# VH-VL binders against Uncharacterized 76.5 kDa protein in phbC 3'region, part 14

Target 1, 117 residues: Uncharacterized 76.5 kDa protein in phbC 3'region, of Thiocystis violacea (p45365r139to255)
Amino acid sequence: RILILEQDASHAKKIASLLATIGMETLVVDDPMKILARMQAFRPNLVLMDLYLPGATGSELTTIIRDHDDFYGIPILFLSQEADLDKQLAALKAGGDGFIKKPVSREALIAAVEYRM
Short names: E, the ipSAE of ESMFold2; O, the ipSAE of OpenDDE; V2, 0.75 times the mean of E and O plus 0.25 times the DockQ between their complexes.

## First folded at step 8 (VH-VL; framework fv_danvilostomig_arm2)

Design t2 (from s7 with heavy chain G54S; at its last look DockQ between E and O 0.66; V2 from the best seeds 0.00; counts 0 for: pae E 8.3 > 2)
Fold by ESMFold2, look of step 8:
Structure t2 (fold): chain C 117 residues (1-117), chain A 119 residues (1-119), chain B 109 residues (1-109)
Amino acid sequence: as target 1 above (117 residues)
Amino acid sequence: EVQLVESGGGLVQPGGSLRLSCTASGFTVSSNYMSWVRQAPGKGLEYIGYIYSSGSTDYASWANGRFTISKDNTKNTVDLQMNSLRAEDTAVYYCARDSWGYLRAFDIWGQGTLVTVSS
Amino acid sequence: ALVMTQSPSSLSASVGDRVTITCQASQSISSYLNWYQQKPGKVPKLLIYAASTLQSGVPSRFSGSGYGTDFTLTISSLQPEDVATYYCQQSYSIPPEYTFGGGTKVEIK
């Protein structure tokens, strides 16, 4: 199961639809402050997260997840338009497990998600 | 210069309703997370509820069903609608901004507005 | 619901004394514990967040410690302007139900 945090709601739906075609169950989180509640209810195997979210950064949310006794080990894969390598590296140092720069092909996204499952 | 100012408090009879408003200055409610907290005279602080940047809300279990939080991004306000008021609801009502992420703390508080529920 | 038990409910101390206030959670809240100061007739003010981090502008005589269920706020040398009621608050609950402790009223004797 894959938890999706994406700034653009229409893009989040496209990602969810794409992952559904390969049998993945997804949940789109529309409010970053609900992430822990959604993780408890959905129990994801992977979090797919934009670096920039409404009122939050993916790095901040990663720190919260890594500090939580129940969720600290869940894989986090960033998917973001951020091109600056130093900022990408900072996100990984916050505790992320990988970084995918947008734009990305459907096949590359699927492969990256499957590898981390 | 960040500031929160509550208004709309006053005297109301038991069973009545009252709507409080919180006006934000120096930041926008559309990109922030806001809460309401109350304090009965001589008593401690009590969390009421929360409104997310998306406009979604969550409430303390004791407040559920009687209190409703909403916001108006164009007026830069967050409101608290209180229904079926009881004497026990007499308190100063504060709005507060939740600081971000890992912190999860109320870093900006309003001045408060007094609500008195009495015959 | 998660319960925060704060002790003592009140205390009196002399200027210059070390003051310690405790807060106990009914279950582990990791480091999701905040402290607020409310001076007489004033609004609450964030003092410490994440158990031990001072908010900007807070005097260094204030410190916080703890993890899990047991937390403390320490004033290393009490000053006259520190007369206030101090509240702990957990921010661990999902969804948010940020429970406050009952408060500790600090006075100068």
Scores: ipSAE 0.012, ipTM 0.634, lowest interface PAE 8.3, mean pLDDT 86
Fold by OpenDDE, look of step 8:
Structure t2 (fold): chain C 117 residues (1-117), chain A 119 residues (1-119), chain B 109 residues (1-109)
Amino acid sequence: as target 1 above (117 residues)
Amino acid sequence: EVQLVESGGGLVQPGGSLRLSCTASGFTVSSNYMSWVRQAPGKGLEYIGYIYSSGSTDYASWANGRFTISKDNTKNTVDLQMNSLRAEDTAVYYCARDSWGYLRAFDIWGQGTLVTVSS
Amino acid sequence: ALVMTQSPSSLSASVGDRVTITCQASQSISSYLNWYQQKPGKVPKLLIYAASTLQSGVPSRFSGSGYGTDFTLTISSLQPEDVATYYCQQSYSIPPEYTFGGGTKVEIK
């Protein structure tokens, strides 16, 4: 079970479709503020999250997730166009478990997801 | 400068309705998360409800469907519709911005608007 | 609903005194605890968020501590301008229901 937070709705759908091909159930969260509620209901094994989201950053959401008793251990994998290594490192320091730089191949994304689940 | 300004408060009879409005400046309400909090005279703060950036809403369990929060993107406002008002609803009503970076803390507050429910 | 119990309800201390206010959650809220200051006739102001992080512009004499169920707000040296009612607030609940403590009225002797 994978929770997806992506800036672009079309890209989110593509990611969901891709992950479905490997038997993963996905839930796209369109409102970052709903992430905890969605995690509570959906119980994901992994969160795939853009570093930049509407009204919030992935780092901010990561901090919130890591401070919650129910979700602190859920792997968070960043998927973003951010190319600055310092900013990527900052996201990992915030509690991210990995950072995938866009663009990424289908195979590489699948491998990254499977590795961290 | 970032600020919130509430309006619409006043005197209303029990059973009546009232719509409060909160106008934001310095930021867009459509891109932010907003809450309403009230304070009865001489009493503490009480959470009313929350509106997500998506427009979805949640309310305190005591609200019992009497309160409705909405946004108007064109006016950059957040509204609180109050129905079936009771004397115990008499309070100063605040709108507040919820900030992600503060782990869901209210970092910006309006000046408040007084609602008095009395016959 | 998650209940926040704040104590004391009121206190009076001298200028320069160390003041401590406590807030207890009915269940663990991790560090999802904020403190607000409301001076007489004024609107609430955020002082501390995430249990211990000082909001920008807030004097360093204010500090917050705690995790889980027990939290404290400390004023290391009470000043006249600190006369206010202080509130704790949890932001842990899902869905959001940000319940406040009952408040602590701080006055100067």
Scores: ipSAE 0.042, ipTM 0.734, lowest interface PAE 3.2, mean pLDDT 93
ESMFold2 (binder alone), look of step 8: mean pLDDT 91; pTM 0.927

Design t3 (from s14 with heavy chain G54S; at its last look DockQ between E and O 0.79; V2 from the best seeds 0.00; counts 0 for: pae E 8.8 > 2)
Fold by ESMFold2, look of step 8:
Structure t3 (fold): chain C 117 residues (1-117), chain A 118 residues (1-118), chain B 109 residues (1-109)
Amino acid sequence: as target 1 above (117 residues)
Amino acid sequence: EVQLVESGGGLVQPGGSLRLSCTASGFTVSSNYMSWVRQAPGKGLEYIGYIYSSGSTDYASWANGRFTISKDNTKNTVDLQMNSLRAEDTAVYYCARDSWGYRAFDIWGQGTLVTVSS
Amino acid sequence: ALVMTQSPSSLSASVGDRVTITCQASQSISSYLNWYQQKPGKVPKLLIYAASTLQSGVPSRFSGSGYGTDFTLTISSLQPEDVATYYCQQSYSIPPEYTFGGGTKVEIK
């Protein structure tokens, strides 16, 4: 079970389709404030999150998740266009478990997700 | 300057309806999360509901079914439609911006008074 | 049903006194606790978020502490302009149903 936060709906659908080919169930959330409600209902094993979302950053959402007793331990993997290494490291320092720079191959995405599962 | 301004308050009879509007300045409602909160005379603050950047809504359990929040990104407004009003709904109604990363209301409007009486 | 119990409901203190206001949650809310100040006739103002972080522009005499169920707002040296009602507010609930405490009215003796 993989929760996907992605600002571009077509890219979110592509990611969901790729993960479905290896038998993973996904839920796409494109509104950052809904993440807590969606996590309660969906109970994900992993969160796949862009650094830049409407009205929030992935680092801000990570802080919220890590401060929440019900969701603190869920793995968070960033998938983002951000190329600046300092910004990538800042996201990991906020509590993320890994970072994948876009664009990403099918094989690389699957490997990164499976490693965290 | 960042501001929120509520309007549309006034006197209404029990069972009536009223629509409040909240106009944002200095930021856009399309990229922010907004809430309505009320305060009965001499009483504390009471959360009503929330509207996401997407336009989806969630409400306090006591408010569900009678109050509806909507927004107009073109007018930069967030509205509160109140139906089946009762005397106990008499209050000052505030709109507020949610500081999402910390889930706190960092900007408040000045409020608009709604009085429900015969 | 998450309940926020705030104490005391009112207090009176002298200028320069240390003032402590408490807020208790009916279940753990981690650090999802905010404090607001509402001066007479004015709009609420955010003072502290995430239990202990001061909002920008808030005087350093204000501080917050706590985790889980028990939270405290402290005014280290009460000033005349601090006359207000103070509210705690939880933001833990899913979906968002932000519950406020009943308020603490602070007055100068």
Scores: ipSAE 0.007, ipTM 0.640, lowest interface PAE 8.8, mean pLDDT 85
Fold by OpenDDE, look of step 8:
Structure t3 (fold): chain C 117 residues (1-117), chain A 118 residues (1-118), chain B 109 residues (1-109)
Amino acid sequence: as target 1 above (117 residues)
Amino acid sequence: EVQLVESGGGLVQPGGSLRLSCTASGFTVSSNYMSWVRQAPGKGLEYIGYIYSSGSTDYASWANGRFTISKDNTKNTVDLQMNSLRAEDTAVYYCARDSWGYRAFDIWGQGTLVTVSS
Amino acid sequence: ALVMTQSPSSLSASVGDRVTITCQASQSISSYLNWYQQKPGKVPKLLIYAASTLQSGVPSRFSGSGYGTDFTLTISSLQPEDVATYYCQQSYSIPPEYTFGGGTKVEIK
């Protein structure tokens, strides 16, 4: 079970479709601030999120996830176009478990997801 | 400057209804998360409800469906519809902006007084 | 709902005194605890969020600490302009059903 937060709805759909091909159930979260509620209900094994979301950053969401007693251990993979290595590192320091730079191949994304679940 | 201004407060009879409005300036309500908080005279603060940027809402369990929060993107307002009002609903009603992350209320309106009395 | 118990309900101290206010949650809320200041006849003002992060523009004499169930707001040197009622608030609940402490009224002797 994978929770997806993507700034672009069409990309979210593509990611969901891709993950479905490997038997993963997905839930796209359209409102970043619903993430905790969605995690509680959906019980994801992994969160896949863009570093930049409407009104918030993935780093901010990661911080609150890691500070929550119910979700601190859920793997978080960033998937973003952010090319600045310092900003990527900052996201990992916030509690991200990995950073996947867009564009990424289908195979590479699948491998990254499978590795961390 | 960022600010919130509530309006619509006044005197209402028990069992009546009232709609409060909160107008934002300096930011857009459609892109933010908003809450309503009230304070009875001489009492503490009490959370009423929350509205997500998406328009979805959550409420305190005590609200019992009597309160409804909504947004008007064209007016840049957040409203609080109050029904079946009771004397104990007498309070100053504040709208507040929720920050991201730990969701603290970082911007507050001046409040509007609602008095429920016969 | 999570219950926030604030102590004391009121206190009086002298200018320059160290003031401590405590907030206890009925269950662990991690760092999801905020502090507000409400001066007489005024609206609440955010002082501290995430248990210990000082809001921009707030004097450094204010500080917050704690994690889990026990939290503390400290005024290192009480000033006349600090006369107010202070409230803690949890933002941990899912879905959002935030609750406030009962408040602490701080006065100057």
Scores: ipSAE 0.701, ipTM 0.911, lowest interface PAE 0.8, mean pLDDT 96
ESMFold2 (binder alone), look of step 8: mean pLDDT 91; pTM 0.933

## First folded at step 10 (VH-VL; framework fv_danvilostomig_arm2)

Design u1 (from t3 with heavy chain S56D, light chain S93R; at its last look DockQ between E and O 0.60; V2 from the best seeds 0.00; counts 0 for: pae E 9.3 > 2)
Fold by OpenDDE, look of step 10:
Structure u1 (fold): chain C 117 residues (1-117), chain A 118 residues (1-118), chain B 109 residues (1-109)
Amino acid sequence: as target 1 above (117 residues)
Amino acid sequence: EVQLVESGGGLVQPGGSLRLSCTASGFTVSSNYMSWVRQAPGKGLEYIGYIYSSGDTDYASWANGRFTISKDNTKNTVDLQMNSLRAEDTAVYYCARDSWGYRAFDIWGQGTLVTVSS
Amino acid sequence: ALVMTQSPSSLSASVGDRVTITCQASQSISSYLNWYQQKPGKVPKLLIYAASTLQSGVPSRFSGSGYGTDFTLTISSLQPEDVATYYCQQSYRIPPEYTFGGGTKVEIK
């Protein structure tokens, strides 16, 4: 099970559809404020999130997740157009487990997800 | 200049309804969490709920069902619909920007007074 | 609900005094505790967020500390313009449901 946070709804849908083709159940979370509640209910094996969201950042979300006793060990992969390596590194320092730079091929995304799960 | 301005407050009878509006300037509601907080006369602050850019909402347990938050991105406004009002709902109602990264209300409106009385 | 308990409910101190306000959470809220100042007849103003980070524009005489359940707001040297009611607020609840402390009214002797 994969929880998806993406600033672009159409991209979220595409990612969800892609992961469905390999038998993965997905949940798209539109409201970052709901992340912990959704994680409690959905119990994801991995979180795939954009670095930038409306009103929040993936780094901020990651910090919150890592501070929670129930979710601190859940793998978090960033998927973003952010090209600056220092900003990518900062996200990883926040507790991200990996960074996938957009655009990414179908095969590369699948491989990254499967490797972390 | 960043600003929030509430409107729509006034006198209403018990059991009545009222719709408050909050207009933002200097920033867009569609990119932020917008919250409503109230304060009864001489009392403390009480959180009501919020709305996100997607339109997703959440409320305090006591407010759920009677209060509804909505927004109009074109007008850059956030509304609070209040139903089945009670005397204890008498308060100054504030809209506020909830800076998610801070998880704090960093911008407040001037507030609008709602008085529920027969 | 997660309860925030502030103490004292009110205090009076002299200009220049060190003032300490305490906020206790009924459960651990990590560092997700904010402090607000509300001057008489005015709207609340954010002072501290994330327990100890000073909001931009806030005088350095204000500081916050704590983690978990016990938090403190400190005014190192009380000034006349600091007369206000101060509120703590947690932002940790799942699902998100922010709650405020009861407030602490600070006056000058």
Scores: ipSAE 0.265, ipTM 0.815, lowest interface PAE 2.5, mean pLDDT 93
Fold by ESMFold2, look of step 10:
Structure u1 (fold): chain C 117 residues (1-117), chain A 118 residues (1-118), chain B 109 residues (1-109)
Amino acid sequence: as target 1 above (117 residues)
Amino acid sequence: EVQLVESGGGLVQPGGSLRLSCTASGFTVSSNYMSWVRQAPGKGLEYIGYIYSSGDTDYASWANGRFTISKDNTKNTVDLQMNSLRAEDTAVYYCARDSWGYRAFDIWGQGTLVTVSS
Amino acid sequence: ALVMTQSPSSLSASVGDRVTITCQASQSISSYLNWYQQKPGKVPKLLIYAASTLQSGVPSRFSGSGYGTDFTLTISSLQPEDVATYYCQQSYRIPPEYTFGGGTKVEIK
């Protein structure tokens, strides 16, 4: 079960469709402030997260998830256009388990998701 | 240079209704999180409710059923509809932007006074 | 059900004094505690978020600490312009249902 936070709804749908082809159940979260409620209801095995979201950053949401007793251990994989290595490192220091820079091939995304599950 | 300006406050009789409006400048309500907070004269701050980027809302339990938050992305406004007003609803009403991850109100309007009295 | 208790409700101190205000949550809120300053006749202003992170433009004499249930706001050297009421606020609950403390009024002796 894969929770998807992506700033571009078209990209989120494409990612969800891709993961569905390999049998993954997905939920796209359109409102970052609902992240914990969605995690409680959906019980994801992995969170796929953009660094830049409406009203929040992926690093901020990662810190919230890691600071929450019920969800702190769920793998978080960043998928973002951010090319600055210092910003990528900051996301990992906030508690992310990996960072994938867009664009990424379908095969590479699938492999990264499967590795972290 | 971001700003919030509330309007629509005034005198209203008990049992009456009033709609407050909050106009945002320098950012869009469509991509941000907004809240209403009130302060009775000489008293502390009291959270009313929240509107999500999606347009969904949540309210403090005391406000549920009497207060409704909505937004208009075209006008860049967030409104507070207040119904069945009582004397204890007399307060300055603020809109505020909720910010960055730890959900703090980083931008406040100047407030609009609502007085519930005969 | 989450209650935020501030103490003291008021205090008076001299210019240059170190001032400490406390806030207790009725249950753990991790680091999700914010502090606001409201000067007389003015609107609230965010000072500190995430328990200890200073908001941009806030003087360095302000600091925050704490985790879990017990939190402290400190003014290292009280200035005349710091006369205000200070509020803590939890932002732990999701979906949001924020709770403010009762406030601490700070005056100059």
Scores: ipSAE 0.006, ipTM 0.633, lowest interface PAE 9.3, mean pLDDT 85
ESMFold2 (binder alone), look of step 10: mean pLDDT 91; pTM 0.929

Design u2 (from t3 with heavy chain D58Y, light chain P96L; at its last look DockQ between E and O 0.27; V2 from the best seeds 0.00; counts 0 for: pae E 9.8 > 2)
Fold by ESMFold2, look of step 10:
Structure u2 (fold): chain C 117 residues (1-117), chain A 118 residues (1-118), chain B 109 residues (1-109)
Amino acid sequence: as target 1 above (117 residues)
Amino acid sequence: EVQLVESGGGLVQPGGSLRLSCTASGFTVSSNYMSWVRQAPGKGLEYIGYIYSSGSTYYASWANGRFTISKDNTKNTVDLQMNSLRAEDTAVYYCARDSWGYRAFDIWGQGTLVTVSS
Amino acid sequence: ALVMTQSPSSLSASVGDRVTITCQASQSISSYLNWYQQKPGKVPKLLIYAASTLQSGVPSRFSGSGYGTDFTLTISSLQPEDVATYYCQQSYSIPLEYTFGGGTKVEIK
């Protein structure tokens, strides 16, 4: 079960479709402000998160997830076009478990997700 | 040297509009969160909202609908458009850079005064 | 809405005194509490972020503590240049709607 937070709806659907081909159940969250409610309902095993979301950063949402009694241990993998190493490092220091810079191959994305499941 | 400079403040009548501009030096607006904060004379600090490179904005609930934040990456500026101004909008308006992680305002501009009267 | 309550609203102390300012959040904000100093006629300056981490260039006589709802800024030995208004600010809310405390004005007797 993989929860996807992605700014670009077209890319989010592409990611969801790709993960479905390897048998993974996904939920795309279209309102980052409701992330905790969606996590409560979906109970994901992994979160794929862009750094740049409407109304919040992925780093801020990671911090909130890490403070939550029920979700603090869920793996968070960042997937973003952000090339600035200091901003990538800040995301990992906020509690992320990995960072993948876009663009990424299908094989690399699948491998990164499977490794952290 | 990292610097923020606001401009565009002045006297405006109630119901009027005003556009403030913030010019960044020593870093790029496109790579940072940029916020606006105001301070009425003799009063405390009040958050307005932010913008980032994606164009994603957020506004405090009291500011929503009257204030719009925009940016120009080629000029390295962030603007605050203020509409339907009221006397209680009289304040010094600051732009500030938001730090990663704990989102503290680590760089502040000098502020620009907006006076709404008469 | 999340409310930040600072106390006292003002205080006067002598040079060398230990000064304590408190900030209380209406709900837990973990360690997402920042402190600012604003000297008369000047712009705000970041002092402390993450409740207790000193910003670079800030004198070590400033310290912060707290977690959850109750936070404290301490000036271990007040100096004349510390005359200012001090503000706390939470950065925990989602959406990220920063909330400032009402401020604490510190003066020299």
Scores: ipSAE 0.007, ipTM 0.622, lowest interface PAE 9.8, mean pLDDT 84
Fold by OpenDDE, look of step 10:
Structure u2 (fold): chain C 117 residues (1-117), chain A 118 residues (1-118), chain B 109 residues (1-109)
Amino acid sequence: as target 1 above (117 residues)
Amino acid sequence: EVQLVESGGGLVQPGGSLRLSCTASGFTVSSNYMSWVRQAPGKGLEYIGYIYSSGSTYYASWANGRFTISKDNTKNTVDLQMNSLRAEDTAVYYCARDSWGYRAFDIWGQGTLVTVSS
Amino acid sequence: ALVMTQSPSSLSASVGDRVTITCQASQSISSYLNWYQQKPGKVPKLLIYAASTLQSGVPSRFSGSGYGTDFTLTISSLQPEDVATYYCQQSYSIPLEYTFGGGTKVEIK
């Protein structure tokens, strides 16, 4: 089970479809403020998260997740167009488990997800 | 200057409905979580609910079903529809910006008084 | 549901006194605790967020501390302009309710 937070709805659908081809169930969360509730219900094994989301950053959400007793151990992979390495590292310092730079190939995304699940 | 201005308050009979509006200036509601909070006369603050740019909403358990929050991005407004009003709903109603970075209400309107009485 | 309990409900102190207000959460809220000040006849104002971070423009005599379930707002030296009701608020749960404490009315003797 993979939870997806993506600022671009179309891209979120593509990711979901891609992961479905390898038998992974996905849930796209369009409201960052619902992430904990969605995680509680969906119980993801991994979270794919854009670094930048509507009204929030992936780093902020990651901090919240890591402060939660039920979800602090869930792998979080950032998936973003952010090219600045310092900003990427800052996100990882917030508690991210990896950073995938867009654009990413299907094979690379699958490999990254499978490696951490 | 950043500010919020509520409107639409007034006197309403029990069982009636009322729609409050909150107009933002200096920032866009589409980029922020907007909340409604009320305060009965001489009482404490009570959270009602919020809305975000996507239109997603969440309400306090006591408010769910009777209160509905909506927004108009073009007008930069947030509304609170109140139905089946009761005397205990009499309060000053505030809209507030819920700043994500703060996870706190950093901007408040001046409030609008709603009085429910026969 | 999360419950926030403030103590005391009211207090009266002299100018220059150290004032302490406590807020207790029914369950751990990490550092997601905010403090608001509401002066008589005025709208609430954010004082402190994330338990201990002072909001911009707030006098340094205000401070917050705590983590988990027990939190404290401190006014190191009470001033006349500090007469107000103070509220704590949890912002831990998403999207659960952002619950306020019952408030603490602070007056000058």
Scores: ipSAE 0.024, ipTM 0.672, lowest interface PAE 6.3, mean pLDDT 92
ESMFold2 (binder alone), look of step 10: mean pLDDT 89; pTM 0.920

